# VH-VL binders against Large ribosomal subunit protein uL30 (rpl30), part 6

Target 1, 158 residues: Large ribosomal subunit protein uL30 (rpl30), of Saccharolobus islandicus (c3nh88)
Amino acid sequence: MVELLGIIRIRGWAKAPWYINETLEMLRLRYNFNTMMYPKTSQILGMLNKVSPYVTWGEIDPDTLKLLIIKRLETAKGDKVSDSYVKEVLKIENIDTMVKQLYEGKIYLHKLDQYFKLPIRLHPPKGGFKGSVKRPYKNKGEFGYRGDKINELMRRMM

## First folded at step 20 (VH-VL)

Design b183 (from b169 with light chain S93E)
Fold by ESMFold2, fold request of step 21:
Structure b183 (fold): chain C 158 residues (1-158), chain A 119 residues (1-119), chain B 107 residues (1-107)
Amino acid sequence: as target 1 above (158 residues)
Amino acid sequence: QVQLVESGGGVVQPGRSLRLSCTASGFTFDDYAMHWVRQAPGKGLEWVAAIAYDGSNKWYAESVKGRFTISRDNSKNILFLQMDSLRLEDTAVYYCARDYWEGYYFDYWGQGTLVTFSS
Amino acid sequence: DIQMTQSPSSVSASVGDRVTITCRASQGISDWLAWYQQKPGKAPKLLIYAASDLQSGVPSRFSGSGSGSDFTLTISSLQPEDFATYYCQQANEWPLTFGGGTKVEHK
């Protein structure tokens, strides 16, 4: 089983230093509320720590990932993703199976951009942010690692 | 309680300048991107300009680009719109609006300030 | 630029009526759409964002639907305070653009 990190850019209109922007671009987080899913690796964690003031992340659960796919993920042409599309392009029974294979490490979403429009774009959170986006999650803020609380935030942003 | 109060409107001659101000209270002003939106008398709404929470990036409608400058003073909680080379088509009520968490929605508006022309 | 077209330009209705207002975008905008209410002499007020999400404090008789290019605002049972002009606004891309408005009036 693979742990998947869900990563959301939460500060995007203000200009960031060029070296931060390069790392955000590599993560495909060019614009605010761009969202990507990556396997949890030392390289990804290192990149996240460098850009932590601009993003929030945590381990996404299968139910939240499924909701992201059905509500926000788009085909390369901008249509909603369906079971028939997944069957056609991935040769996989349905979206439930797609989610299972992502957690089994058999497929990687970030490598499927010929079939899906990436990154995912989320709405600002319903009810707003609880703390300042300029402070770390650990200190009454929003940015940085938030563990499984990423799932609650993502659900409010769909 | 979020409040936005515009000022600086008035009657002006074409080609002149005006500076509009918007004083913000009831929220942390420098956490929010801000906009100006205008409405010609009896007409619809037109987005004019936007500014990032720290003033580092700005966006303008094509109709005002090069003539209007949006700015902010976060120490005084004031948003500004400097309007140069004013034209008759700039006649409108100008609203200050707060952006909802960089989502492009205007969740709070001021009551507006009127800009009109003589002769 | 994305052109937003509202229909109808006005509607005459009575208290208790169901009122439906439509908005069409010149290109697909997914669900990046807001609805605003503006009463005479007042500033606009956000009603709905993300096509269907009700802003805090907005009565539940207001609802929004649609995705892509076609959107509707519905008032399930018109109240006296609902006589106003309603605007849609796309939040998909710069420049942000509004529909021309729909005036909901007595009679």
Scores: ipSAE 0.670, ipTM 0.888, lowest interface PAE 1.7, mean pLDDT 92
Fold by OpenDDE, fold request of step 21:
Structure b183 (fold): chain C 158 residues (1-158), chain A 119 residues (1-119), chain B 107 residues (1-107)
Amino acid sequence: as target 1 above (158 residues)
Amino acid sequence: QVQLVESGGGVVQPGRSLRLSCTASGFTFDDYAMHWVRQAPGKGLEWVAAIAYDGSNKWYAESVKGRFTISRDNSKNILFLQMDSLRLEDTAVYYCARDYWEGYYFDYWGQGTLVTFSS
Amino acid sequence: DIQMTQSPSSVSASVGDRVTITCRASQGISDWLAWYQQKPGKAPKLLIYAASDLQSGVPSRFSGSGSGSDFTLTISSLQPEDFATYYCQQANEWPLTFGGGTKVEHK
């Protein structure tokens, strides 16, 4: 089983240094509230630590991931993702199976950009951010690692 | 409570300049991007300009680009709109508005300041 | 630029009526749409964002729906304080643009 990270860019309007932008681009987090999912690897974590002030991330759970796919992931044509679409393009029976295979490492979301519009674009969280976007999550802020709390945030942003 | 108070409006001659101010209170000003939105008398709303929380990025409507400059002083919690080369079509109530966490939504507005022209 | 077209421009209604206002975008904007209420001489007030999310403090009789290019604001049961002008606004891309407005007035 693969650990999956949900990553959200939470500071996007301000200019960032080029080396930060480069990393953000690599992560497909070019704009504010761009959201991606990646397997938890040392390389990804290294990148996230580099761009920490601009993003927040944590371990995304299957329920949240499914919800993310259903509510916010769009097909290449801009439609909502359906079981039939997943079956059509991925030859996977349904979204549940898709989620399962993502966690099994059989497929990777970031490699499916021909079928889906990536990154995912989320809305600002309902009720707003609880802390400052200029501070780390661990210090009454919003950026950086937040563990499984990423799920709550994502749900508020769908 | 969140408050935005515009000032600086008035009667001006075409071609002249005017600087509007918006004083913010009740929230952490430098956490939020800000906007100017205007409304001509009896007309609808028109987005004018936006500025990032730190002022590092700015966006303008085509109708004001090159003439208006949005800026902010986060130390004083003030948003500015420098309006140069003013035209009759710039007649409007100018609102400052807070962006809802860079979501492109205006969750709080000032009461506006009127800019009109002398004949 | 994305053009936002509201319809109708005005609607006459009575208290208790169901009022529906539509907004069409010239291109797909997903659910990046907001609705505002403005009363005469007052600043606009955010009602709905993200097409269907109710802003805090807004009565539940207000609801938004739609995605892509067609959107609807619904007032399930019009109240006296709801007579105002309503605007849609796309939040999809720069420049941000508003609809022409819909005035809800007394029948």
Scores: ipSAE 0.928, ipTM 0.960, lowest interface PAE 0.5, mean pLDDT 96
Fold by ESMFold2, last read:
Structure b183 (fold): chain C 158 residues (1-158), chain A 119 residues (1-119), chain B 107 residues (1-107)
Amino acid sequence: as target 1 above (158 residues)
Amino acid sequence: QVQLVESGGGVVQPGRSLRLSCTASGFTFDDYAMHWVRQAPGKGLEWVAAIAYDGSNKWYAESVKGRFTISRDNSKNILFLQMDSLRLEDTAVYYCARDYWEGYYFDYWGQGTLVTFSS
Amino acid sequence: DIQMTQSPSSVSASVGDRVTITCRASQGISDWLAWYQQKPGKAPKLLIYAASDLQSGVPSRFSGSGSGSDFTLTISSLQPEDFATYYCQQANEWPLTFGGGTKVEHK
């Protein structure tokens, strides 16, 4: 089973150094509240540490991922994702099975941009951010690694 | 308590310049992007300009591009709008507004300052 | 630019009435829409963002619905303080644009 990192860009209007922007572009996090899911690998973690002042991330759980697919992920044409669409383009039964296969490492969402509009764009969180976006999550802020708390934040941003 | 207070409005001659200020209090000013939004008397709302929290990026409505300059002084918690080459169609109440976490929603507004023209 | 069209331009209503205001975008904006309330001589106040999410401190009698290009603000039981002008605003892309407004007036 694969751990999946959910990654949200939370600072987007201010200019970042070009080398930071290069890494954000590779992660497909060009604009604020762009959101991507990647398998947890040393390469992804290295990239996240480099851009950590501009993003927040953590391990996304299957229930939150399913909600994200239903509420925010769109087909390549901009429609909502449905069980019938998943059956048509991925040849699997439904969204639950799509989530299962993502966690089994059988499919990778970031490689499915021919079928889905990526990155996902989230709203600002209901109730706002609880800390400064210019400060680490671990120190009364919002950026960087937040572990399983990424799930609470994503649900407030859908 | 979030407060935004505009000043610098008044009566000017067409073609002249005017500088509006917006003093912010009750929140960490340099955490927030800011906007100017205007409303002509008896008319609707028109977005004018936006600025990133650190001043590094700026955006303008086409109607004011090249004539207006948004800026900020984060050490004094002040947002500015420099208005050059003023035209009669710029007659409006000008509001400063706070952006909701770079989400393009205006969660707090000032009281507005009126810009009009002498004939 | 995305043009926002509101209707009606005005509504005459009594306290207790259900009031519905519509807003149409010239292209799809998903749910990137806000509603504002403005009383005479005052600044606008954010009511709803993300088409249906109520801003903190806004009474639950206000609700928003819609997605794509057609949106609705509903006041379930009009109160005396609700007589005002209401504006929609798209948050989908620059330049940010507003509807022309809907004035809710006492009969």
Scores: ipSAE 0.657, ipTM 0.878, lowest interface PAE 1.7, mean pLDDT 93
Fold by OpenDDE, last read:
Structure b183 (fold): chain C 158 residues (1-158), chain A 119 residues (1-119), chain B 107 residues (1-107)
Amino acid sequence: as target 1 above (158 residues)
Amino acid sequence: QVQLVESGGGVVQPGRSLRLSCTASGFTFDDYAMHWVRQAPGKGLEWVAAIAYDGSNKWYAESVKGRFTISRDNSKNILFLQMDSLRLEDTAVYYCARDYWEGYYFDYWGQGTLVTFSS
Amino acid sequence: DIQMTQSPSSVSASVGDRVTITCRASQGISDWLAWYQQKPGKAPKLLIYAASDLQSGVPSRFSGSGSGSDFTLTISSLQPEDFATYYCQQANEWPLTFGGGTKVEHK
């Protein structure tokens, strides 16, 4: 089983250094509220630490991931993702199975851009951010690692 | 409570310049991107300009590009709109508005300041 | 630029009526759509964002729906304080653009 990280770009309107933007681009987090999911690897973590002030991330759970797919992930054509679509393009029975396979490392969301519009775009969180977007999550802020709390945030942004 | 108060509007001659100000209070000003939105008398709303929280990035409507400059002083919690080469078409109530966490939504507005023209 | 077209431009209604206002975007904007209420001489007020999310403090009689290019603002039971002009606004891309507005007036 693979740990999956949900990553959200925040503070996207301000200009960032080119080397930061380069990394953000690699992560498909070019714009504010761009959201991606990646396996938790040392490489990804290294990248995230590099761009920490511009993103927030944590371990996304299966329920949140499923909701993310259903509510916010779009097909290449811009439609909502359905079980039938997943079956069609991925030869996977349904979204539940898709989620399962993502955690099993059988498929990777970031490699499925031919079938889905990536990155996912989220809305600002209902009720707003609770801390400052200029401060780390661990210091009454919003950027950086927030662990499983990423799920609560994502749900508010769907 | 969040409060935005515009000032600087008035009667101006075409071709002249005017500087609008918006004083913010009740929130952490430099956490938020800000906007100017205007409304001609009896007309609808028109987005004018936006500025990132730190002023590092700015966006303008085509109708004001090259003539208007949005800026901010975060140390004073003030948003500015420098309007140069003013035209009759710029007649409007100018609102400053807070962006809802860079979501492109205007969650708080000032009362507006009127800009009109004389011969 | 994305053009936002509202309909109708005006609607006469009575207290208690169900009022429906539509907004159409010239391009697909997913659910990046907001609704504002503006009363005479006052600044606009955010009612709904993300097409269907109610802004804090907004009565539940207001609701938004739609996705893609067609959106609807519904007032389930019009109240006296709801007579105003309503605007939709796309939040999908720069430049941000508003609909022409819909004036809800007393019948």
Scores: ipSAE 0.928, ipTM 0.960, lowest interface PAE 0.5, mean pLDDT 96

Design b183 (from b169 with light chain S93E)
Fold by ESMFold2, look of step 20:
Structure b183 (fold): chain C 158 residues (1-158), chain A 119 residues (1-119), chain B 107 residues (1-107)
Amino acid sequence: as target 1 above (158 residues)
Amino acid sequence: QVQLVESGGGVVQPGRSLRLSCTASGFTFDDYAMHWVRQAPGKGLEWVAAIAYDGSNKWYAESVKGRFTISRDNSKNILFLQMDSLRLEDTAVYYCARDYWEGYYFDYWGQGTLVTFSS
Amino acid sequence: DIQMTQSPSSVSASVGDRVTITCRASQGISDWLAWYQQKPGKAPKLLIYAASDLQSGVPSRFSGSGSGSDFTLTISSLQPEDFATYYCQQANEWPLTFGGGTKVEHK
C-alpha cells in the first residue's frame, strides 16, 4: 500500500522566485488552489520542502480521494468522472477500484493526464483559512506539512 | 469587525489625476489580495483592478489599463488607486473590496467614494 | 471577456413570496459564481460563492444553484429586508465580470 500526498497551492497571486516557480510547474501547481496527488517519495518530499511557503500537503485518505475524484476531477473533455468512464479508459471496474489501485501503486494519477484534466482546481476553503498563509501550519499558519489535516482542508475546498 | 474606508473622491477635470485611498482595519491586511470595483451612477458593477497581498502582482480592466495604478502600503494598511488621464466614463462610486482568499470573490466592501467629472 | 446576462431586470414581490433570479454566462464557468445583495446607498454584500455556498451570517432562505452557464439565486420566503438589487459575478477568469443586476421591489 502506498501513501499518497495531496498537495494544494495556497499562495498563488504573489510572485514566487523563478527557482521556486520552476519546481511548482514540475508539480503542476501553476495557479492558486491547484491540487495534485503524488506517491510519498523522498523526491516528492524534497520538492515540497523547496516550495513549502507556497503549498500545504499531507497524506490523503481513500475516502477524501474518492470524493475529490467525484466532485472535482474532470475527464480530458471536461465532463465529470463516472464509473463507466473509468471502466472505458482504465479498463477497471469503477472509481472504488481506481482509488484502490492508486493506493496499491498500480496506477499514478499524475501519469493519466491523457484521460483526466490535470491539475485539479479547488475553491477557497469554506470558513477561510484558520491561520496566516505566510506562516507554517505548525506555527499558527497554513503552509507546509499538515498530516491527516489535509483531508479536512480539501473537503472544505470542494 | 472587518472595516474598509475609502477616501479621496471628488470632482475632477479632464486629463487630471486623482488618488483614492482605502484604510483597512479588523484583519491582517497583508494576508489578503485587494480590489477596486466601481459603479457608475444608476448602473451596475465593474471590476477595475486587483493586487496581490504583497503588491508583487497587479491586474487591470482594459478600460483603465495604462491610466490607473493600484498599489498598497502594508505598513499602514492602505490600498491606493492612482487615476491618471481621467475621462467622463470614469465617473463612479469606487469601492475597495477584499478578496476571499485569492478565490476571486469579494467578501468585504467599503462604503465607497464618489468620483465625478465636471468638464 | 465572459458576459454575464441576468434576468429579470426587476421583479415585484410581496413578503413571503418565493423569488428566483437567473444568471447566464457567455461560456462555461463551472461553479465559479458569486451572488451579491446591494441596498440603495450601500456597498454590495456577498451572499453566495462557489455557486451554492452560503457566506457566513447569510440567512438560509437564500440559496444558489447551477453549474456551467446557468445559475439561479432563490429566496424561499421574501422578508422585508430582502428588497434590494442582486448581482451575479463570475470568478472563473480575468477580467472579473458582473451581471446587470435584478432589482427586487415590493408590490
Scores: ipSAE 0.665, ipTM 0.878, lowest interface PAE 1.6, mean pLDDT 92
Fold by OpenDDE, last read:
Structure b183 (fold): chain C 158 residues (1-158), chain A 119 residues (1-119), chain B 107 residues (1-107)
Amino acid sequence: as target 1 above (158 residues)
Amino acid sequence: QVQLVESGGGVVQPGRSLRLSCTASGFTFDDYAMHWVRQAPGKGLEWVAAIAYDGSNKWYAESVKGRFTISRDNSKNILFLQMDSLRLEDTAVYYCARDYWEGYYFDYWGQGTLVTFSS
Amino acid sequence: DIQMTQSPSSVSASVGDRVTITCRASQGISDWLAWYQQKPGKAPKLLIYAASDLQSGVPSRFSGSGSGSDFTLTISSLQPEDFATYYCQQANEWPLTFGGGTKVEHK
């Protein structure tokens, strides 16, 4: 089984150094509230630590991932993702099976850009951010690693 | 409570310059991107300009690009709109508005300041 | 630029009526749409963002729906304080653009 990270860019309007932007581009987090999912690897974690002030991430759970796919993931044409669409383009029975295969490492979301519009776009969180976007999550802030709390935030941003 | 208060509007001649100000209070000013939105008399709303929280990035409507400059002084909690080469079509009430966490939504507005032209 | 078209431009209604306002975008904007209320001589007020999310403090009689290019603002039971002009706004891309507005008037 593969650990999956949900990653959200939470600050995007201000200019960032070129080397930060380069890494954000690689992660497909070019704009504020762009959201991606990646397997938890040393390489990904290294990139996240580099751009920590601009993003927040954590372990995304299957229920949140399914909800994210249903509510916010769009097809290449801009439509909502359906079971029939997943069956058509991925030859997977339904979204539940898609989620399962993502955690099994059989498929990777970041490799499916021919079928889906990536990155995913989220809205600002309902009720606003609870901490400062200029501080780390662990210090009454919002950026950086937040563990399984990423799920709560993502749900507020869908 | 969040408050935005515009000032600097008045009667001007075409081709002249005017600088509008918006004083913010009740929130951490430098945490938020800000906007200017205008409304011609009896007409609808028109987005004018936006600025990042630290002033490092700015956006303009095509109708004002090259003539208007948005800026801010975070030490004083003030947003500015420098309007140069003013035209009759710039007649409007100018509102400053706070962006909802860079989500492109205007969650708080000032009362507006009127810019008109002498006949 | 994305053009936002509202319909109708004005509507006459009575207290208690169900009022529906439509907004159409010239291209798909997903759910990146907001609704504002403006009373005469006052600044606009945010009602709904993300097409259907109510801003804090907004009465539940207001609701937003739609996605893609067609959106609707609904007032389930019009109250005296709801007579105003309403605007939609797309938040999908720069430049940000508003609809032409819909004036809700007393019948």
Scores: ipSAE 0.927, ipTM 0.960, lowest interface PAE 0.5, mean pLDDT 96
Fold by ESMFold2, last read:
Structure b183 (fold): chain C 158 residues (1-158), chain A 119 residues (1-119), chain B 107 residues (1-107)
Amino acid sequence: as target 1 above (158 residues)
Amino acid sequence: QVQLVESGGGVVQPGRSLRLSCTASGFTFDDYAMHWVRQAPGKGLEWVAAIAYDGSNKWYAESVKGRFTISRDNSKNILFLQMDSLRLEDTAVYYCARDYWEGYYFDYWGQGTLVTFSS
Amino acid sequence: DIQMTQSPSSVSASVGDRVTITCRASQGISDWLAWYQQKPGKAPKLLIYAASDLQSGVPSRFSGSGSGSDFTLTISSLQPEDFATYYCQQANEWPLTFGGGTKVEHK
């Protein structure tokens, strides 16, 4: 079983240095509230540390990931993702199985952009952000690592 | 409580310039992107311009690009719209609007300031 | 640019009536849509964002639905304070654009 990081860009309108933008583009977080899921690796964590003032991230749980797929992930044509679509293009039974295989490391969502529209675009959170997006989450703000609190935030942004 | 107060409207001659101001209070101004939206008399709403919370990026409607400049002074909590080369088509009430966390929704609006022309 | 078409342009209704206003985008905008209320001589007020999410402080008689290109705003039981003009606005891409408005008037 692998840990998956859910990563949300939360500062998108302000200009960032070119080297930060390069890393954000590699993460597919070019625009505000672009959202991606990656396996938790030292490479991904290194990239996140570099861009931390512009993103927030944490370990996404299976229930939140399933909701994200159902509510926000789109097919390449922009349609909603269904069990029949997953069966047709991934040759797996349903969305539940897709989620299981993602956590088993058998498939990687970021490598499936021929079938899905990536990155995922979220709405601003219901109720707004609780702190400044210009301060770290750990210091009364919003950016950076938030652990399992990423799940609560994502649910408010769907 | 969030308050946005526009000022600087008035009667001008075509081709002249006018600078609108919007004073913000009741929230942390430099956490929010801001917009100008206008409404011609008896007509609907038209988005005019937007600016990032730190002023580093700006966006304009095609109808005003090159003539209008949005700016902000975060130390004074003021949003500006510099309007150059004014045309009769620019006649409108101009609203200052706060963006909902860079989501492209306008969650608070000022009461507006009228720009019109003498003939 | 994404053109937003509202229908009807006006509606006459009585207090207690159910009022439905529609908005159509010239291309798909998923659920990136807001609704605003504007009373005469006043600034617009955000009612609904993300097509169906009710803004804080807005009465529950207001609801939004739709996705893609077709959206509706529903007032389940019209109140005296609801006579106003309603605008939809797409939040999908620059430039941000509004519908032409729907005026809800007392019958």
Scores: ipSAE 0.711, ipTM 0.899, lowest interface PAE 1.5, mean pLDDT 93
Fold by OpenDDE, last read:
Structure b183 (fold): chain C 158 residues (1-158), chain A 119 residues (1-119), chain B 107 residues (1-107)
Amino acid sequence: as target 1 above (158 residues)
Amino acid sequence: QVQLVESGGGVVQPGRSLRLSCTASGFTFDDYAMHWVRQAPGKGLEWVAAIAYDGSNKWYAESVKGRFTISRDNSKNILFLQMDSLRLEDTAVYYCARDYWEGYYFDYWGQGTLVTFSS
Amino acid sequence: DIQMTQSPSSVSASVGDRVTITCRASQGISDWLAWYQQKPGKAPKLLIYAASDLQSGVPSRFSGSGSGSDFTLTISSLQPEDFATYYCQQANEWPLTFGGGTKVEHK
């Protein structure tokens, strides 16, 4: 079983140092509100800590991931993702099974860019950000690690 | 409450320069990207320019590129639009607008300031 | 640039009427679309963003729908204060562009 992180770029309009941009690019988080999912690994965490001021992340739960796929993930052609599409391109019965396999480590979203448009683009959160985007989440801010709270944010941004 | 107040508009001659200001209050100014949007009399809305929260990045409409400069003073909560080489087609009410968390939406607008021309 | 085309340019309606305004983008913009209301002599007001999300304080009689290239603003029951000009705006890419506007007039 694999832990999955949902990652959102929350500051993207300002210029960033090249080494930050390089890491953000590697994460497919080049633009504001770009959103990706990755397995929780030391490498990913290291990258996230490096670009912490520009992103927020946490453990994404299956329900939120499913919603993310349904509402915001697009096919390579720009269409909404459907069970039939998943079956067609991944030979997986449906989105639920896709979610399951993501958590099982059988498939990785970041490796499915031939079938889906990645990164996912989210909207600014309904009601706005609750804290300062210039502060860490743990300090009445928005960037950095926010654990399970990433789910409610993502839901507000779908 | 969020407030944006434009100033600096007036009557100018073609080729002249004008500097518009937008004073922001009621929110953390340097948390937000800002925009200028203009509207010619009896016409629609036209996006003019945008600036990142820290002024490090700027975007311009092609119609004003090379002539207009957007800037900001975060210490004073002021957004600026320096308009050089003004043309008759620049006649418009100029609005400053706040970007909704860099989402490319304008959630708050000022009352606008009119720029018009004389012979 | 993405061209935004609104239809109709004007519409005459009465209080209580259902009003529908259409906005078409020259290319796909997913759901990166906003609607604004502007009354004479006033600044525009954000009504809807992300194609269908209501801005806070906006009456529920306003709704947005659509994705891709075709979008719709609907006023379920027109109120006296709703007579205004409405603009769509694509938020998909630079430069940001507006539709030509739709004036909702009193019949």
Scores: ipSAE 0.927, ipTM 0.960, lowest interface PAE 0.5, mean pLDDT 96

